# VH-VL binders against Chaperone protein TorD (torD): the designs that were tried, part 6

Target 1, 216 residues: Chaperone protein TorD (torD), of Ferrimonas balearica (e1svr5)
Amino acid sequence: MDEQEIREEVALAERRATLYWWFASMLCRELDSDQLNTLCSESGRVLLDALAEEPSLAPGCQKLRRALAGVQVLATPQLELAADYATAFLGDHLGSAPPYASVYVEPGGMMFQHPHQQMVQWLQQWQLAVSFDGNEPADHFAIMLDLMGNLVLKGVDSPEAQSAQSALLAEMLPPMRRWVTQCQRQPGFYAALAELLLAFVSLDQTLIEGEFSLAQ

## First folded at step 26 (VH-VL)

Design v2 (from u3 with heavy chain Y100L)
Fold by OpenDDE, look of step 26:
Structure v2 (fold): chain C 216 residues (1-216), chain A 119 residues (1-119), chain B 112 residues (1-112)
Amino acid sequence: as target 1 above (216 residues)
Amino acid sequence: QVQLVQSGAEVKKPGSSVKVSCKASGYTFDDYDIHWVRQAPGQGLEWMGIISPYSGRKYYNQRFKGRVTITADESTSTAYMELSSLRSEDTAVYYCARDLGRGPHFDYWGQGTLVTVSS
Amino acid sequence: DIVMTQTPLSLSVTPGQPASISCRSSQSLLYRDGKTYLHWYLQKPGQSPQLLIYKVSNRFSGVPDRFSGSGSGTDFTLKISRVEAEDVGVYYCMQATHYPFTFGQGTKLEIK
């Protein structure tokens, strides 16, 4: 691989990782005023426009844009979004959508199940410290996305990291699909975000699997 | 309306196997886990296992020592429970039950299937 | 396995009077997520069990408000403020915090 090809590969990895971390940052906690302002700024618009150039992401981007527009006309948009976050992700009602993989793939919908254990192992394996204790599952989607971003960057020079990306996606996507469906029961910013996230991760999986197949 | 309809009564010999079906209707099959619970005559309830049709993941009561196999067929919206190496003490009414989700609790039950094990 | 112990095992109640059933677990039913997965079922004569209370104190849809659940840790109680004829059957507590899920022995409620 020549120098130009290497640069392109690195640039692509950085872009992918940045997106994973972007989504992770929006899911790990409610948006603060600065994050919301950034999303609604020119930079936020440019980002969504760029994503929308991908046909599979275009519908999600449009939905997210609409949701953001709806939030901006509110008197207290940050507080409203915070309330939405709490209702969607922290609530204990039947319509809530806790962002933990175990809830959606493990029998009984219990937290702290196999996906959590798997994430604990992977985080240890890749020496990624995550701030969680016994009360916060490691299979929170934000943590999974954060790990993915790191693996993407490591994958530039590591076949092992590339393989790990595939494994992580296999663990993340099935529960995420059901999670998104649950999110859609409460339309709004976070439902739109979840949909776009799923589209992005699905697209990324296709790319990773293609590359992996060629390497074998 | 949500319904779980189980297969009919079975009479089996010791050492044989029985497979009970539970056909679900009135809801999206993959969205809810299915449990199996049995009740010996005049006795209480005993949890046997659970399956997530969506993921295919299962958990069994280890007291059955691997004799229980739970499966799900999404195409027919049917869950199955197979119990092998049948014994007389396996004589019971077997129930399938739907998990409401987010913590195992059963909101709908099948009508029950009597399995009699006798020589 | 977690042992669930119900008391009493049988209860005869005059219509209109209250009833109380205790359920004790051999270990705490508090899960890591901060929730307690203790549920109550009623099995009426000749019928399948039906859900009454879930997660200690939540009445299932259609369950009359005369039914209430309470408790924490290892001690739980189902109360019926005014027993009616339709309440006849066997009541079961069930823990779903730890595998394998286990039921109490059942409490048979009869009308005097």
Scores: ipSAE 0.792, ipTM 0.893, lowest interface PAE 0.7, mean pLDDT 94
Fold by OpenDDE, fold request of step 27:
Structure v2 (fold): chain C 216 residues (1-216), chain A 119 residues (1-119), chain B 112 residues (1-112)
Amino acid sequence: as target 1 above (216 residues)
Amino acid sequence: QVQLVQSGAEVKKPGSSVKVSCKASGYTFDDYDIHWVRQAPGQGLEWMGIISPYSGRKYYNQRFKGRVTITADESTSTAYMELSSLRSEDTAVYYCARDLGRGPHFDYWGQGTLVTVSS
Amino acid sequence: DIVMTQTPLSLSVTPGQPASISCRSSQSLLYRDGKTYLHWYLQKPGQSPQLLIYKVSNRFSGVPDRFSGSGSGTDFTLKISRVEAEDVGVYYCMQATHYPFTFGQGTKLEIK
């Protein structure tokens, strides 16, 4: 592989990883004012516009954009989103959608199941520190997405990391689909975000499987 | 001022173990991670591991195949690095270093401890 | 492990002339927080390493402005605009994005 090819591979990995981390950063906790401002800034708009160039992501991007527009017209958008976050992800009622893979392994699933255990092992294996909360279950989708981003970069020169990406997707994607469905019970920013995330992860899966190139 | 003072030079036989100490002063010990880095004579730097004194969390360079043990004593503000099953290639100057922050960059280093492994 | 490759491994510079050291990583050093954790150290003869540049381009406290760092992704550069006698030593790049942290081979800078 020549230098140009290497750079292209690195660029692709960075693109993918950045998106994973972007999603992770929005799911690990409620957005603060700076994050919301950035999301609604020109850079945020440019990002969504760029993503929308991909047909499979376009619907999710538009939905997210609309959701953001709805939030921005509120008197206290950051607080409203924080409330939405709490309602969607921190609640314990039937309508809540706790963002832990274990919960969605089976109907009425409990926390700290196989996905959590698997994540603990993978995080240890790859020597990645949990950057969100040490007490947070390891199968929090933000943590899983964070790991994926790291594995993507590692995968540039590690077949093991490439394999690990597939394994992580296998662990993450099925419960994520169910989680997204649960998120949709409460329409809004986070439902839209979850939908876009699912679309992205699904798209990335096709890339990993060699059916699509995200090197754009 | 911040200082990391390491224990003195060691001469060891192959197969033995060495434990190097690093006493920190001039700052709150628990607030900063401590790293160990070694340097073989005339060679470059090799990262060995990290310890977070507050949490006790550790990571090791797996190239050492489990021979490295890093510990910290908050009561004495001292970090330790023990290397077992010593080999001649373990002859090096061993440094402790303070991690200034995220994305570890080492703003303060110990003076180094020479460990010589010879038959 | 991430391989850090420095070039050149040694250079001799006339005082007052500029110097440039390259550091390449085997994979991207972009971290999950969006930052790149590539640092530069100088080890003067008979001394412990000392921090020069952190996070690609930030000069550590007390480091003269004639030192500068740049780069992104996998390619990084340390520049000295006007080399002085006190700049003699071995320069190391280090990545701290991925465990285990790894250093370049070092670049020995000497004065002509």
Scores: ipSAE 0.000, ipTM 0.529, lowest interface PAE 12.1, mean pLDDT 90

Design v5 (from u3 with light chain H39N)
Fold by ESMFold2, last read:
Structure v5 (fold): chain C 216 residues (1-216), chain A 119 residues (1-119), chain B 112 residues (1-112)
Amino acid sequence: as target 1 above (216 residues)
Amino acid sequence: QVQLVQSGAEVKKPGSSVKVSCKASGYTFDDYDIHWVRQAPGQGLEWMGIISPYSGRKYYNQRFKGRVTITADESTSTAYMELSSLRSEDTAVYYCARDYGRGPHFDYWGQGTLVTVSS
Amino acid sequence: DIVMTQTPLSLSVTPGQPASISCRSSQSLLYRDGKTYLNWYLQKPGQSPQLLIYKVSNRFSGVPDRFSGSGSGTDFTLKISRVEAEDVGVYYCMQATHYPFTFGQGTKLEIK
């Protein structure tokens, strides 16, 4: 591998990590007005256009644009979006879709079991600080996405971090598929965001598995 | 319409095994967990174990460990419970029950399968 | 294993009168997530059990509002404000906070 190929692999890893962290930031709490304004600005349009160049991401990008247009015509768009977040992700009712892996894959949906414990173990292994109080489950999808972004960057120089990406995706994708399906019961911005996120993570898994399969 | 239909009654000899089936319909099988609960004649309810069909993860009541095996087959929407090394004390009605997965509660139950263990 | 103790074990009630069933656990049923996984089931004669109340006080869909649940920690109560003839059967509390899940002994409710 020559110097140019190394720079291209680093640049690709940086782009992947940036997207994982962008999705994490969009999901960890309600968008504030500054984030919404940025997303509705020229820079947000350029980002969505760039994502839509990948055919598997184009449908999600289109739905997200439509949801943004619907919010922008309201008197207080950021307040409407915060209500959408609460309806979609907060609460203990059947209509909500809490963004935690344990809800969708742990027997009985019990918190603080295997999905949480595995995340705590990985966060400790990779020496990552996360803003949770120990009573918040570590298997929140935003936390899993943040970890993935870190593993992507570390993977350029660490075969261990590269293989950890596959392990994290294996834990994240099955519950995420169920979560995204449940999100569609509450159509809107966050349902569109969840659909786009799943398409992105699924695409990334396919590319990683292609490289890993060839190496075997 | 959610429905859990179990296999028919069984008469078994001590030392043998029994496998009870629970066929689910009216919902997406992998979306909900399945529990097994038994009830000896004239007695209360005893939880045996849980399987999450989507993930394949399972937990058993340790009073049955080594004798009970719970499995699920998504392609037929069917859960199974096999109890081995049968004794007369295993004579009971065996129920499957669906769990929503947002905290354990059994919202739909099968009709029950009587397993009689006698020589 | 968590022992679940129900009282009374048998209850005979005149229609229209209230009924109350107590359930006590040998350990707290409060889970780390702040929730309490204590459920109530009714088994009518010749039928499978059916869910009445989940997570202490949440009435399952289709259950009449004369049924209510309350309690915390180790002490829980199922109340029927006005007993009807169709309420005959055996009532079970069940804890799902700790593996293995365990049931109370049952409370048989009969109409006088």
Scores: ipSAE 0.500, ipTM 0.798, lowest interface PAE 2.5, mean pLDDT 90
Fold by ESMFold2, last read:
Structure v5 (fold): chain C 216 residues (1-216), chain A 119 residues (1-119), chain B 112 residues (1-112)
Amino acid sequence: as target 1 above (216 residues)
Amino acid sequence: QVQLVQSGAEVKKPGSSVKVSCKASGYTFDDYDIHWVRQAPGQGLEWMGIISPYSGRKYYNQRFKGRVTITADESTSTAYMELSSLRSEDTAVYYCARDYGRGPHFDYWGQGTLVTVSS
Amino acid sequence: DIVMTQTPLSLSVTPGQPASISCRSSQSLLYRDGKTYLNWYLQKPGQSPQLLIYKVSNRFSGVPDRFSGSGSGTDFTLKISRVEAEDVGVYYCMQATHYPFTFGQGTKLEIK
């Protein structure tokens, strides 16, 4: 590849990885005050405007902005987001949508089975940090997104990491589609975030598959 | 309204096979797992296996040693259980049952299908 | 296989009086996620089983509050605070913590 083509591939990989890690950070726990302030700042606006340049992401960006504005008119916006997170993700009942792949694809929704075990194997294979708490399921969508960001960067120089992106998407997207559908039963910021996330990952899948088709 | 409607009663000879259907309605078929449970006359309940229609993943009670096959067809919203090499001890009512996948609990059951193995 | 043992195997109860059914497992039903997958079902005469209680103590939708479940580890109890005529049938506990899932032998409840 010529010098400019290499720079473009690296820049694209860096942008993709940054987005995967941003979504992982938004999802791994409730937003703290610093994250909320950053989202409400000029830099948050610029980020969402940039994402909305892609037509398939624009509706999700609008919904996220509206949900954020909706909590900002309340007396304690950060506490409202924390309550939204807990209601949406932390219940053990049919009205919540826990962000773990196993809930949506493993028979009985049992944790620590195939989706978890596959993620443990991948995290070991790619020599990434595992949780110090041995009881944390590795198939949390935030962990899957974090792994994807790492594979995106490694894929610039590694055919194995490039093919691993497709394998991870095949494990992540089916449960994520169900998760996002169930998130809509709890309208609010996190339901909008989940919808935008699915649109982003779906778009990225199309990019990866287009690259494969062109290479043939 | 959630409904699980099973195929009708069957009389089978030893050594043959039976395939029981379970037609689901009133919900999105792929969103819920399907179990099969049987009950011999005058006896308790015996779990046979589970399928997750969305992923195709399955687990069987190993007591049946590969004689049981559970499948699902999304296009018809129907689960199937096939039991081969039938024995007289397989005479039972066979139930399908649904769970949501937040730890197994069978919230809706089919009406049951009597399979009689004789002669 | 985890053996589930119910006691008593039969009960005869005067309407309005309480009833209690015990279920003991051969192995702890506590799963790695900190939850216990022990369920209770009622099979009324001539009917399919129906869910009463899931995960030890959660009443299924539409189940009267006179039904309650409790227990941990290997010992579990279903209680009916006031038995009514519609409660007749066979009660089963079931563990779903480990494959294969297994049921207790059943407890037949009758009205005196």
Scores: ipSAE 0.498, ipTM 0.794, lowest interface PAE 2.5, mean pLDDT 90
Fold by OpenDDE, fold request of step 27:
Structure v5 (fold): chain C 216 residues (1-216), chain A 119 residues (1-119), chain B 112 residues (1-112)
Amino acid sequence: as target 1 above (216 residues)
Amino acid sequence: QVQLVQSGAEVKKPGSSVKVSCKASGYTFDDYDIHWVRQAPGQGLEWMGIISPYSGRKYYNQRFKGRVTITADESTSTAYMELSSLRSEDTAVYYCARDYGRGPHFDYWGQGTLVTVSS
Amino acid sequence: DIVMTQTPLSLSVTPGQPASISCRSSQSLLYRDGKTYLNWYLQKPGQSPQLLIYKVSNRFSGVPDRFSGSGSGTDFTLKISRVEAEDVGVYYCMQATHYPFTFGQGTKLEIK
């Protein structure tokens, strides 16, 4: 590879990683006022516009824009969004959508199952320190997305990291598909976010599979 | 309406295998896990295993020492339980049951299938 | 495996009177997520088991409010405030906190 090709590869990796971390940051906890303001700012608009240039992401971006517009007209948008977060991801009711992979792919639908154990191993393997409490499994989608972002950057110089990306996607996408369906039971910002996330990860999988195949 | 319909009674010889079917209807098959539970005559209930039709992942009761095989066919909305190396002690009514999820609890049951193992 | 012990194994109740069944586990059924996965089933004569209570105290849809579940850790109870003829059958507790899932021996309820 020449210098220009290397620069382009690095730039692409940085873009991908940034998006993974962007999604992770919005799912790991409820948004604060600053985060919400940033989403609704010019920088947030520019980001969504850039994503919408990809045809497969355009519908999700439009839905997210509409959801954000709906939040902004509320008297207390940050609090309402926080309530939505709690209801969708922390609630214990039929319509809740806990963001843990185990819930959607493991028999019994319980937390702390095989996907959690797998994530613990991967995080250790890649030397990524993660703090867990009794209610925060390692297969939280935010943690999985965070790991993916790190692997994307490492993958520029590591075939092992590239292989790890494929393995992580294989663990992430099946539960995420069911999770998104569950999120759609509660229309709003987080349902829209989840749909856009799925579209992005699905697109990224196609790209990774192509690159990985070429590397072999 | 949700319904689980199992295959008919079986009479088997020791050492043979039996495969019981459980056809689901009234709901999306892949959205719910399926359990298998058996009950020997005059005895209590014994959990055998579980399958997620969506992921294909399974767990078995190790007491059966690998004799149990659970499968699911999405195209026919049917779950199967095969028990090999049959013994007289395997004589029982075998039930399939749907798991509602978010912590196992069986909300719908099949009518049961009697399997008799005798020489 | 977790051993589930029910008491009594049989009881005869006059219609309209209350009934109580105990279920003890050999170890705590509290899971890492903070929930306790203990269920109660009723098997009426000649029928398949049917769900009564899930997660210790939640009545399944269609189950009369005369049925109630309680308990924590290793000790659980199913109560019937007013026993009716249709309540005849064998009651089972089941733990689903750890694999393999296990049932109690069953409690046979009869009408006097």
Scores: ipSAE 0.881, ipTM 0.935, lowest interface PAE 0.5, mean pLDDT 94
Fold by ESMFold2, fold request of step 27:
Structure v5 (fold): chain C 216 residues (1-216), chain A 119 residues (1-119), chain B 112 residues (1-112)
Amino acid sequence: as target 1 above (216 residues)
Amino acid sequence: QVQLVQSGAEVKKPGSSVKVSCKASGYTFDDYDIHWVRQAPGQGLEWMGIISPYSGRKYYNQRFKGRVTITADESTSTAYMELSSLRSEDTAVYYCARDYGRGPHFDYWGQGTLVTVSS
Amino acid sequence: DIVMTQTPLSLSVTPGQPASISCRSSQSLLYRDGKTYLNWYLQKPGQSPQLLIYKVSNRFSGVPDRFSGSGSGTDFTLKISRVEAEDVGVYYCMQATHYPFTFGQGTKLEIK
């Protein structure tokens, strides 16, 4: 592979990883005031405009932009988003959508079973496990997205990391589809974020599948 | 609105098999798990197993030693329970029940299917 | 398997009076996520079971507030503050913390 091809491969991996980590950061906890200000700044607008150039991402970007505008006209925008995060994701009622894979694919929605155990194994394999030991479930979508970002970058130089991306997507997408559907019961910023996230991960899966087919 | 309608009563000989169906309506079949529970005449309830139709994952009560098979068909919104090598002790009403999720609990139950095992 | 022991096995209650049913498990029902998956069901005469209480103390939709659940660890209680004629039937506790899920023996409630 010549120097230009290497630069292009690294640049693509960096863009993909940056997006996975951005979604992870948006999802792992409620946005604080600094994150909200950054997202509402020209930097955030440029990001959403760039994402919207892809037709499959444009609807989610539009909904997210509308939700941001709606929150900004309220008296305390950051506090409203924090409350929306808690209502959407923190709870054991039917109207909430906890962002854990096990809720959507493990029988009975029981935590700490197969989806968690698989993530613990992967985090240990890729030497990220120090932060995910103990009583916190490792199958939180933000943790899965963070792992995916790491695998994307490592995949430039590691065939094992490249193939691990497909394995992680196979574990992440089925529960994520169900999670995103349930997020729509609570319209607003986090429902829009979840929709955009699913569109992004689905697009990335399609591109990975096309890359493997082309390389065949 | 949510309904679980089970197949009709059956009389079986020892050593044979029975397959009970559970037709679901009024909700998206793949969104909820299905359990099977039986009740011998005049007796209490015994959990048999669970299937998640979306993932295909299942767990069985191992006291049945592989005699129970639970399946689901999304295209017909129907769950099935097959119990093989029937014994007279298997005479019971067999229920399907929908699992609400967020920790297992059975919010809707089928009407029950009496299976009688006798010679 | 987790053994669930109910007491009493039968109750005869004057209408309007309280009733209390105990359920004891052979080991803790506290799950790793900090929740306890102990449910209560009522089977009215000739009917399928119906959910009353889930996760120890949460009333299922449509269940009257005269029903309440409490407890932790291995000891749980279902209370009916004022028994009505429609409350007759067999009450079961069930644990869903450990596979296989298991039920108590049942408590038959009758009106005196």
Scores: ipSAE 0.526, ipTM 0.804, lowest interface PAE 2.3, mean pLDDT 90

